# Ledger of designs, part 6: VH-VL binders against Riboflavin kinase

Target 1, 134 residues: Riboflavin kinase, of Devosia riboflavina (a0a087m355)
Amino acid sequence: MGIRLSGCVIHGDKRGRKLGFPTANLSIAPGVELPPDGVYSCIVWLPGQTTHHGATASVGNNPTFDDVKERRVEIYIHDFDGTLYGHELNICLLTRLRDMRRFSGLDDLTGQTERDVAQSRAMLAHHALTGLLP
Key: E = the ipSAE of ESMFold2; O = the ipSAE of ESMFold2 at other seeds; V2 = 0.75 times the mean of E and O plus 0.25 times the DockQ between their complexes.

## First folded at step 1 (VH-VL)

Design r10 (framework fv_roledumab; at its last look DockQ between E and O 0.04; V2 from the best seeds 0.00; counts 0 for: pae E 16.1 > 2, placed apart)
Fold by ESMFold2 at other seeds, look of step 2:
Structure r10 (fold): chain C 134 residues (1-134), chain A 122 residues (1-122), chain B 107 residues (1-107)
Amino acid sequence: as target 1 above (134 residues)
Amino acid sequence: QVQLVESGGGVVQPGRSLRLSCTASGFTFDSYAMHWVRQAPAKGLEWVATISYDGTNKQYADSVKGRFTFSRDNSQDTLYLQLNSLRPEDTAVYYCARDRSEYYLDTWFDPWGQGTMVTVSS
Amino acid sequence: AIRMTQSPSSFSASTGDRVTITCRASQSISSYVAWYQQKSGKAPKFLIYAASTLQSGVPSRFSGSGSGTDFTLTINSLQSEDFATYYCQQYESYPYTFGQGTRVEIT
């Protein structure tokens, strides 16, 4: 079930910090195919753990200085309070909740992020995910 | 491939106005916040202004508030900076620069244009 | 505004040298620092964000480090194309501010 990905947590931007939803930005290996851009409900396994956490993921492309797009997967892990910088995460993207969209300012971004997290939690509450392994 | 081209610089007397423009190509212009950054001759860089992807949010450096106006025309992939009440300390090369998509609050500048020179002298 | 102070103001070096440039913020900015290279008559070129993360296509001889108030850009084996002025920039808060620049000159 779902689409399995892995990646190393790199320094994130400050969007999640300002929103109160600290995020883990994943470095995805070149040549790995990502699912369609969008916001997903997902689950994540922390390093060395076999139990999963619920999460909300943003999958998108980030243009660069030389017009080479960078693949970006940004993960908010629900109910998690810790640091994972430099560690590898395994994730499973489940339900695509919406398309990526532009934001006109912080209030717009905050409101949408709150709705995304609420939708992700609701979807995850209805799935039989116990015992699922990385 | 991504390109930013500034124009509209020149030599003007103090108190006069100029309008700078920046034409963008090679990316989806209306998905990005944009900036102006200036550099006085033989000096460092100074952030001047920021405009959101849709033009609804604007921020200005204190040194230019009330005198400069930033706008964008997303149908023409063009930025404008109206420079009013120019002072000798506004003399600089003016660069336009792109911000990251979807992260209006995250601000580093990639790429930059080649710049246009504004000289204010009496 | 958050002041960014670079040291040294200039640095004379030869090809192959190790160059270290420091940048100090007037208050903690976590890791919200970017670095730029500017060659004479050209626009700045983006190198590093988040204090230590290299932009795609930047040579691995460049590295960044630091957090809080003290940050460092290092060029481990200077090449002829690296003679330029380097700037740090904080993006913690408005107004976004740059260091005054460090000119890396040929000996």
Scores: ipSAE 0.006, ipTM 0.585, lowest interface PAE 9.7, mean pLDDT 82
Fold by ESMFold2-Fast, scan of step 1:
Structure r10 (fold): chain C 134 residues (1-134), chain A 122 residues (1-122), chain B 107 residues (1-107)
Amino acid sequence: as target 1 above (134 residues)
Amino acid sequence: QVQLVESGGGVVQPGRSLRLSCTASGFTFDSYAMHWVRQAPAKGLEWVATISYDGTNKQYADSVKGRFTFSRDNSQDTLYLQLNSLRPEDTAVYYCARDRSEYYLDTWFDPWGQGTMVTVSS
Amino acid sequence: AIRMTQSPSSFSASTGDRVTITCRASQSISSYVAWYQQKSGKAPKFLIYAASTLQSGVPSRFSGSGSGTDFTLTINSLQSEDFATYYCQQYESYPYTFGQGTRVEIT
């Protein structure tokens, strides 16, 4: 099935807008178990909604100067236009598409993001997602 | 322990050249974009350049374009900054710094080296 | 280029004081602001990104706020190790630019 997470949307989606893929950065509570770093197809629920939206999520952890992991979850919501800052989102990570990878520049990042989103859409089209609730 | 160590600074006359190096340890060097940031005496920080993890993409500040050349040797965990046609206003401590994230293009700098001083004077 | 202006350039403070440093961008940068601490003779140390998110290991007495063009860094109970120069940096667009710095000096 999937991995369920929730988090508050914090600032930091303007760079994604420049790439054509605005993302919501999620603040995940300390102590919540995250899946392995990677890019995932996922679905997302907005507050009060029972319908879900398709999305592509990246989950990453980076070591700090103290070797403490920082948690980072970014979500591109497919075909969604709007602002989510300050809202709590419920998400379900469904399929791990690939490991995180490095980028040589914005064009490289954009091209990979396009492929990730296309793959995420394809995976979601073949999932049995009817009746799933937040 | 993550560490960056700069070297190659010194005193040089205007119009001459210097080569700086930055040696990385304690992390997977070839996975991160790297940066050079400088600081003139008693002044603030100025971003100089960025190089991608594989060295194929480079960005330069307008003040140094055409004069400075940045490269990296991933087999030696070393970053190089070739300073050509040096001017008195290039006098500064030069820091190398790592991109904060291995995967994202964030351009927050962490960690930083301790810097190497370049003085351009007659 | 986006110009970052800090205020004040310097001020004196005592241990236990609440100190606030302001950073203003010449155009909107949303929340694409990082803050750094630099002690005399040392390299800068990263503190905050996205205007308000503390790096792991940074004491909770540090906080950041703001969006658009106006940002602040607050230290709510200054400790002896906090006497330093603080810099804001925008990462909205090339070239990446820093504020001129604010020096927090012991009274």
Scores: ipSAE 0.100, ipTM 0.705, lowest interface PAE 5.2, mean pLDDT 84
Fold by ESMFold2, look of step 2:
Structure r10 (fold): chain C 134 residues (1-134), chain A 122 residues (1-122), chain B 107 residues (1-107)
Amino acid sequence: as target 1 above (134 residues)
Amino acid sequence: QVQLVESGGGVVQPGRSLRLSCTASGFTFDSYAMHWVRQAPAKGLEWVATISYDGTNKQYADSVKGRFTFSRDNSQDTLYLQLNSLRPEDTAVYYCARDRSEYYLDTWFDPWGQGTMVTVSS
Amino acid sequence: AIRMTQSPSSFSASTGDRVTITCRASQSISSYVAWYQQKSGKAPKFLIYAASTLQSGVPSRFSGSGSGTDFTLTINSLQSEDFATYYCQQYESYPYTFGQGTRVEIT
């Protein structure tokens, strides 16, 4: 079920601290097909773990950074306050919550992120995710 | 109200074809995966087929794979099931049902249509 | 495919009785079980997901329990509208499979 992706964490934890949500950017190997752009509820497996965490991801050209030719996956891992820079993550994208949009500033971005996380948590509570492996 | 209405059932000889349809109303049809589930007379329920919200992903029970084709027209809020090479064991009431998951995460079926009867007999 | 075995096949009961229906999976399905009610000549109606979570509008006399391979639907005080056939369904993996059904009928 869902769309499986994996990649190495790059530059993500610095932006997460600015948002108040630890966020990781995931470097995706060339040739991996990404799903439609948007914000997703998802789950992630941390390095060396077979149990998962709930998460919220954005896929595609992130309007906040305005780099239209580079596809990116940004992950906020729910209830996690650490750094995974340089480590590989496995994720499963589940439900597309909304389209990408531009933000008028940091307050707008953080407010939207809080709403996205709340919606992601609600969606994950209704999904059959027990026992999934990387 | 959320409503599903099946049609196209009938009595046919083995080897013949039928086309079932299911018309949906009262919900955002193109956001939901949809299913066909059948029930032979005085028997239990058997899942038959699933189609993703946009029609690009389809799953079939082994008993019907290669003979049945599931499709949808999101502009008309309608599902179709083409039943080819029908056999007596395909005799059943055919229900369409909405997947409760709004995306690829199929979970359970709510609501169901009222069903349409297909009888395959010489 | 995961087989779902219901017991009993039928259950004779009176209004006010406590009815218990068991569903056993051929392998662990965690809590990924749904329950349905079907009255004669009608489509199934969804009751419960995740083994124990009631659909909005389902009377509180219905309850579900279980995890792993063994699941139970309980009707604590049977009402006249509860005489029907009940099905469990696993949604751990394709193909989705149903139990054979349990008919709850009037004594």
Scores: ipSAE 0.005, ipTM 0.506, lowest interface PAE 16.1, mean pLDDT 81
ESMFold2 (binder alone), look of step 2: mean pLDDT 90; pTM 0.916

Design r11 (framework fv_roledumab)
Fold by ESMFold2-Fast, scan of step 1:
Structure r11 (fold): chain C 134 residues (1-134), chain A 121 residues (1-121), chain B 107 residues (1-107)
Amino acid sequence: as target 1 above (134 residues)
Amino acid sequence: QVQLVESGGGVVQPGRSLRLSCTASGFTFSSYSMHWVRQAPAKGLEWVATISYDGRNKQYADSVKGRFTFSRDNSQDTLYLQLNSLRPEDTAVYYCARSEDYGDYTYFDLWGQGTMVTVSS
Amino acid sequence: AIRMTQSPSSFSASTGDRVTITCRASQGISEYVAWYQQKSGKAPKFLIYKASTLQSGVPSRFSGSGSGTDFTLTINSLQSEDFATYYCQQYWSYPLTFGQGTRVEIT
């Protein structure tokens, strides 16, 4: 439990907004070892805040889009509707929900994302997260 | 002034090559996905290719795959389209265009004036 | 690929007329359609995105509607500067596709 990362929000594909799940793509410093590929329940601290927000993170290549070469960290912040480009986010990955997998298209990706977010919300509801700081 | 300016068009014979350029000014070029859209004389618009903000993701129309190569140089605010093995049906005005991103908002809010490519014997 | 079919291909109109152009997608694309205006010899001009959202600076006589497969662009009280060819474009999925265009000509 509790893998901490930080990174600057950079422009990404932004495909998640069409599916109802806009994501922030994080630029992680060179040399920082990423956790195993997968989907994680996590919490995020927005710039200048000490309170956290629930989130769902993906770590790894996006298998649906073979033209993406690097492992990436993408965060869907629950119930947040805004832009964070150029800001640094602190995150804490709490529970690995599943392995990354290839999707047959946008509908398949959307259905799985809905399940991932629901599972992430449920996991976060059971953690003692009160008072946790960036 | 926010604008896109294409260059490099011309008249060539079938099988030849051309390199088109598009220079951006007045906005943060590296923050936008870029596109090429063409229009044959007296015909409609046809999407040709898309490149993501960082150049890592690309899409091509089936009609040009393997013949056209799309690239960008964010340090020079410039977009390139290498046209190889040109065919008469590639004759068109080629526009460069901008979108907010690669996936969700790929509508074209800014267009250049176009550059004419004519492929004839 | 998603085919976008516009109707009519062309029509004649007079200033003051209400003009409606239809665009039909071969499959559901939610509201992910944009509209463009192109005048003779010029580059296309962006008008509308997400089926009904008007770009800043575009006159309010232009409006869009629709969802799923059927979309319309309406011009209320046509002005002289509105004689042009209009294109719809889907951005639901790659390859990106345009309708064939509708030419609005003066009567």
Scores: ipSAE 0.012, ipTM 0.586, lowest interface PAE 8.6, mean pLDDT 84

Design r2 (framework fv_roledumab)
Fold by ESMFold2-Fast, scan of step 1:
Structure r2 (fold): chain C 134 residues (1-134), chain A 121 residues (1-121), chain B 107 residues (1-107)
Amino acid sequence: as target 1 above (134 residues)
Amino acid sequence: QVQLVESGGGVVQPGRSLRLSCTASGFTFSDYAMHWVRQAPAKGLEWVATISYDGSNKQYADSVKGRFTFSRDNSQDTLYLQLNSLRPEDTAVYYCAKEWGSYEDTYFDYWGQGTMVTVSS
Amino acid sequence: AIRMTQSPSSFSASTGDRVTITCRASQGISNYVAWYQQKSGKAPKFLIYAASTLQSGVPSRFSGSGSGTDFTLTINSLQSEDFATYYCQQYYDYPLTFGQGTRVEIT
């Protein structure tokens, strides 16, 4: 069930906190195949925990020199207020909610993020996730 | 290939107006936010204004707010910058610039050749 | 507004030299820095984004580094076409701001 990934939290999106949706940027090991670009409902296991937390993930494409694509994974952990820099997270991507898109400004970004999080919460409530381990 | 071509610059007296245009080709114009950046003679770059992909959101540098108006016509792949109440300190080469991607990635992958605006008394 | 200060303002160099240009932000901006090259009489050319990621087609002798407040642009083995003015730009917050520029002149 779902797509399992792990990665170390790196510095990258402190700007998201200004919008009320702080995200953790994950450094994914070289050679790991990522799912298609998009926004996903997901669950995350915090360091040392066996219980999961709801989250909303964005998977994007960031081209690098020599046309090598560097893919980014950003996670908004629902109802979490803390720091995770330098810690490894285990995640499971469950449902692709939508394609990546442009935003016309901060208000547009914030509104879409609110909708994404609401949809993610609804999807997670719909799924039977009892007993799922990291 | 991506191309941006500015026009409409010239020499005007303080208090006058000019309208700058920028025609775009080689990319899906309606998918990108666009910017104006200016450069005074022998000076550095100064961001002037931004307009969202659909024209619904606009931001201006404090120095031009209330005097300049940014607009776009996605059916013609064209940007406009209306310069009103021009001041000598507005003398600069004006570049239109294409945003790389989303709102959070507000850096410029392509620039036009620039058009010179001289405000002289 | 976030102020971007470049150092040095200008310097002379020879082909084959390793050149380093510094850019300092007045506050923490993570890695939201882009770099541009401008040759005399021409529009700026995009080189680097996210402090260290080279745009496709930019020669590998260019590299960027830094995070927080201190950023550098390095040119290894300077070529004749690299004599230009270089600008850093922050895109962490509005208003968008540029450094004052660093002129790289031939010796």
Scores: ipSAE 0.006, ipTM 0.542, lowest interface PAE 11.4, mean pLDDT 83

Design r3 (framework fv_roledumab)
Fold by ESMFold2-Fast, scan of step 1:
Structure r3 (fold): chain C 134 residues (1-134), chain A 121 residues (1-121), chain B 107 residues (1-107)
Amino acid sequence: as target 1 above (134 residues)
Amino acid sequence: QVQLVESGGGVVQPGRSLRLSCTASGFTFSSYAMHWVRQAPAKGLEWVATIWYDGSNKQYADSVKGRFTFSRDNSQDTLYLQLNSLRPEDTAVYYCARGYRTELHYGMDVWGQGTMVTVSS
Amino acid sequence: AIRMTQSPSSFSASTGDRVTITCRASQDISSYVAWYQQKSGKAPKFLIYAASTLESGVPSRFSGSGSGTDFTLTINSLQSEDFATYYCQQYYSWPYTFGQGTRVEIT
């Protein structure tokens, strides 16, 4: 089964909004173990909701000065474009889709993001996720 | 301490070659894309080249394409920039810089001190 | 290539001043803008990425804003160590390009 995480939505870089894929950046508690860096199909519960939403998650480290790793998850919530800053999200990472990758430019990044989201949607459509709680 | 240290600059005549090096320490070099950025005397910053964390992709400014070659040795934590067919307009301080590790952040957060390349007749 | 134009090219300021530097892109670059500080004779220092996100360790008196083609860097209360040249940079597409720089000089 999937990996359950929760985190507070922090102020992000806003890149996803302009690509048509607005993302929420989650701050994960320092003691929580993250899965390998990569892109995952995911479901998310918005604050106070018991109904999940499909999502595509990027799991990685946001290095600071001195190579200190900040544990971070970025999620694109399918068909959602609201503001969630300061709210806690519950998520479940289901399937690892691919390794993290460097891109040659914005077009390459956008094309891969479109493929990731399409694959995530396809994976989620075939899972028995009815009744799953946060 | 995270550091980048450039070397290999000098004074050369037009048409000559130089090899610049950048030695990284204090971080996992193999996880980061790296950049070269130059600055001519009294001028602004000009991006020169980018190399992916594994060396699989390289990008060059049009002004240096075909003359400069970027490479990296992840086992030695070292970048190289081979400068061939140097021109007076290549005169600049050359900086190496570290890119972010994530696919979504492309800023350059750590810079070396720079090494001066002077091309004069 | 995307041209980045900064305004003004230079200006005089005093400690305690609020200063604003503008950066204009020749086409829509969303929020793919970084800002750097460079002191005389030294390497650039990373300040801001994604137009408005402050890099860890950068003082909170610095802030960035904007999207599309118009971006600003603001220093809320100028300190003596802030007299420097500031550069914007787009990373929307190759080749990466910098603004020409804005020099903040002591009055």
Scores: ipSAE 0.012, ipTM 0.548, lowest interface PAE 8.7, mean pLDDT 81

Design r4 (framework fv_roledumab)
Fold by ESMFold2-Fast, scan of step 1:
Structure r4 (fold): chain C 134 residues (1-134), chain A 121 residues (1-121), chain B 107 residues (1-107)
Amino acid sequence: as target 1 above (134 residues)
Amino acid sequence: QVQLVESGGGVVQPGRSLRLSCTASGFTFSNYGMHWVRQAPAKGLEWVATISYDGSDKQYADSVKGRFTFSRDNSQDTLYLQLNSLRPEDTAVYYCARPLYSSGWKTFDYWGQGTMVTVSS
Amino acid sequence: AIRMTQSPSSFSASTGDRVTITCRASQGIRSYVAWYQQKSGKAPKFLIYAASTLQSGVPSRFSGSGSGTDFTLTINSLQSEDFATYYCQQYDSYPYTFGQGTRVEIT
């Protein structure tokens, strides 16, 4: 499967950086339909690039205000360290890895995040992604 | 360890203003959204306001919307709650509280000692 | 807004007793309930979240259960430091609301 989205990076999740998984929060255009809430393996094109990077995306509620009917797309870009605020990203959601769930504490959240990223990496290694453009 | 210390409460007449402060220590303040929760004398708890980790998003209880303003200074590890147009029904102990990360930031794992605001004529 | 109703509002108990406090939501809130303990003149203390997950450092005599609309807090073998007011809180939807409190008094 392949769901194409684009959006401007607004402030990322600083909590993700604290856990070793810095994320970029995408502002998606009004009226664009998002896929079901969940964690996805995905690829991302950085501004001006035609080559992609592996990533893990969460689609769901804002963690600060997640009971408001506002859905967000947050992306951890694998093996990337840099500032993307204010830039447009193109992404492709490839495989839904799991439903969103509550966590029993920071250790539970951290452990699941590590598993999600590992699973995303494994999925991406198994698929032919050469020649894809943003 | 984790500490939250409120200040700025007092006794004021209706229509006046107060500025409450909350100083945080023992954790990386800039990574956390924060909340204010109040408790009127001999009554239960009422959520008042929340602010995101970077101050870009704020939510207020309907009872205080338009009168109270929440802000933060991450360089000083400090929260501020500006109380304007105070009413007798705003009389309460005001607590600042840190959200639990794993609950989606919607429960309160650490609380300050509280600061008393009394609005009387 | 979701209304949270606790019962009883107050009761008397003795050390060693097993006590239960109930909390009912006006609509389904899945498992998004937290419990707090408040002693006279003090700030609330966080006990439980996700209906049944005990916060680190909270004594094991405390436990929570329930889902949907009906929730309970149980204290096995009540200790002298447990005489306090207990509050439930829903965090399924905004605005976040608390129950009115249940006061556990010494007999």
Scores: ipSAE 0.005, ipTM 0.524, lowest interface PAE 14.3, mean pLDDT 81

Design r5 (framework fv_roledumab)
Fold by ESMFold2-Fast, scan of step 1:
Structure r5 (fold): chain C 134 residues (1-134), chain A 123 residues (1-123), chain B 107 residues (1-107)
Amino acid sequence: as target 1 above (134 residues)
Amino acid sequence: QVQLVESGGGVVQPGRSLRLSCTASGFTFSTYGMHWVRQAPAKGLEWVATISYDGSEKQYADSVKGRFTFSRDNSQDTLYLQLNSLRPEDTAVYYCAKDLGYTSPWYEAFDIWGQGTMVTVSS
Amino acid sequence: AIRMTQSPSSFSASTGDRVTITCRASQGISSWVAWYQQKSGKAPKFLIYAASTLQSGVPSRFSGSGSGTDFTLTINSLQSEDFATYYCQQYYTYPPTFGQGTRVEIT
C-alpha cells in the first residue's frame, strides 16, 4: 500500500507556519527513489508510535545557489502542533492529488494549500488504514 | 557568487521606449520568480512587476500596467523589462530582484538585488 | 493596497546606541514583513523576513519583532556601517508595499 519513505526532519523554511500549515522537511537518504513531483495525501508515524496521523506531502525541487537541485519531501501533519527536528519519521504516500505548480502570491498559495489539505483529508477518510504499521 | 546585473537604462524624452535587461548568475535562475523594483531620486522603493519562474504569470503595478512588459529567457538567465510610453514620473533607478521563495515563486520579498540601472525621462 | 508607515522618518544616533525603528501596517499582515538596509548610492540589502527571521550573514545586532500591524527593527550597539536608510515591506498580499524609509544619521 502506497509509497513508504523514512527520513530525518531538518530545518526548513518557516513559511508554512505563517500560512497556518507548518511543515516538516524530510532529508531522504541518497539513492532512494522518490515518486513524481506533486502533492500527496499521506500518513505519518511519529517516533515511538504505532498509530498514524493524516498528512499532506509535497515532493518537489528545492534549488540551491550552487545550481544543484535537491528534491524535498515536505509534510504537513494534520492537527499536529509540535517540533520534530532531528527525529526520523516514517511516512506512506497514498494518493497523488496534483502536480506541483507555482503561485501568484500568498493568497493563491494559501488557498491552494487549504484545498490540498481538504482533499487529502477526504482521500484519507476513504482509505482502510486500520492496522497499518510504520 | 550570486549576482544580478541590470543594463539598458538611459536618458529619453517622454513618450519614448527603453528595454532593460537583468542577467543572473550563481543560482538556478529558472526556478525562481523575479521582480522589478524602482526608486525615484530621493524617494523610497516601489514594486513594479513580477514574473513567474516559467514566464507564464505576470503582475504589474497599476501605475505601469499597459505600458511595461516583463519577460524572461531561462536559457540565457536573463530578464527583460520593456518600458513603453515613458513619463517623467517613471524616472528612477530600476532594480531587478530575486524572489525569496524556494519551490513557490511568489513570496514577493526580495533577497538578492542588482545594483540598478538609471532611467531618466525628461524633455 | 496595504499602506506601510514608518516612524521616525529620520533620527541621529551614535555608535554604541541601541536604535529602534517602527513600522505600522494599515491592516493585519500576520508576520509577513521584511526589512531592508540601503546605503547611499547602493542597492537595498535584505536583513530580515517573516518579521523576526534574520537573513544568513546579517550581524546578530539586528533583530525584528512584531505581528499583526505593529513591527519593530532593533539595532543593538549601532556600528559605523549601520548609518543608512531602513525600509519595511509587507508581502502578505499583492501588491507588495514598502514603508517610506527611516534614515539613521550620525549625530
Scores: ipSAE 0.000, ipTM 0.541, lowest interface PAE 12.5, mean pLDDT 82

Design r6 (framework fv_roledumab)
Fold by ESMFold2-Fast, scan of step 1:
Structure r6 (fold): chain C 134 residues (1-134), chain A 123 residues (1-123), chain B 107 residues (1-107)
Amino acid sequence: as target 1 above (134 residues)
Amino acid sequence: QVQLVESGGGVVQPGRSLRLSCTASGFTFRSYAMHWVRQAPAKGLEWVATISYDGSNEQYADSVKGRFTFSRDNSQDTLYLQLNSLRPEDTAVYYCARESYFDSEGYYYMDVWGQGTMVTVSS
Amino acid sequence: AIRMTQSPSSFSASTGDRVTITCRASQDIGSYVAWYQQKSGKAPKFLIYDASTLQSGVPSRFSGSGSGTDFTLTINSLQSEDFATYYCQQLYSYPFTFGQGTRVEIT
């Protein structure tokens, strides 16, 4: 059930803050298998907490040396305000919502992100009702 | 259609101030991060500053930090750049530019530029 | 700050020529490079992002390549409207920095 990952929150550019959906970039250990690129409904456990938070995650490419791309995980934690830089997060990717896509600009991206978050919330609520969440 | 128009440039003595404006039309201004870029006579482009879509985050080039202040009024679709303590080396055409974000992975670029407004600082 | 160095600073070319402009970053910036065209007295025009992706409407004779520290803009079969100054820019980290520009002049 789901794909479990853990990683340390690392700094990145502040583009997520410009969208109103700040994301945490996760540094995933070498050798961990990632799912296909896409946007996922997700749950996350914050340091020291036993309860989970809903989240929306993106899995995609990260620029590296010599044209080699490393895949990255970025997570928007629903209804969470706070600082997580340097903390270890445990997450579970549950449902793939869509493929990565191209956007015509920030307005288009913001609209799609709002739809992604709404869909993620709906899927998480459905899983809770059917007893499929951990 | 999509347009940015700068104004407020002029000729000033060193140490004085100017306020530049940039008026946006043809797009949803409140959804875009914006930039100021300048170009001195016979020189190349120099990035000056950026401001987030809601005005909560700003970044400045070291050469202007503490002297220039970037702000925006989303209700008026307008950007402002306050230029204080002007120096001869601030002489340039100042452009405002819109930032496009091209995918959820963080690719971005400046896709729409104004025509520029000239600031001349001379003694 | 990351320094972007272009070469050459200028050169003369004729219509039909293949033109190559190089841009070097002082550190690894992945593929976070954009290219702009600027004609005399005009604002810059966006051409390419992510080192190699063309903006819609930019002619296919323009292409970009590279990653890490070395980047190239190529114009195959130069046309009269292509005589301009070209700038590379890194968008990897603040402060964003531009190359000094390469002026392409008619011979």
Scores: ipSAE 0.005, ipTM 0.538, lowest interface PAE 10.2, mean pLDDT 80

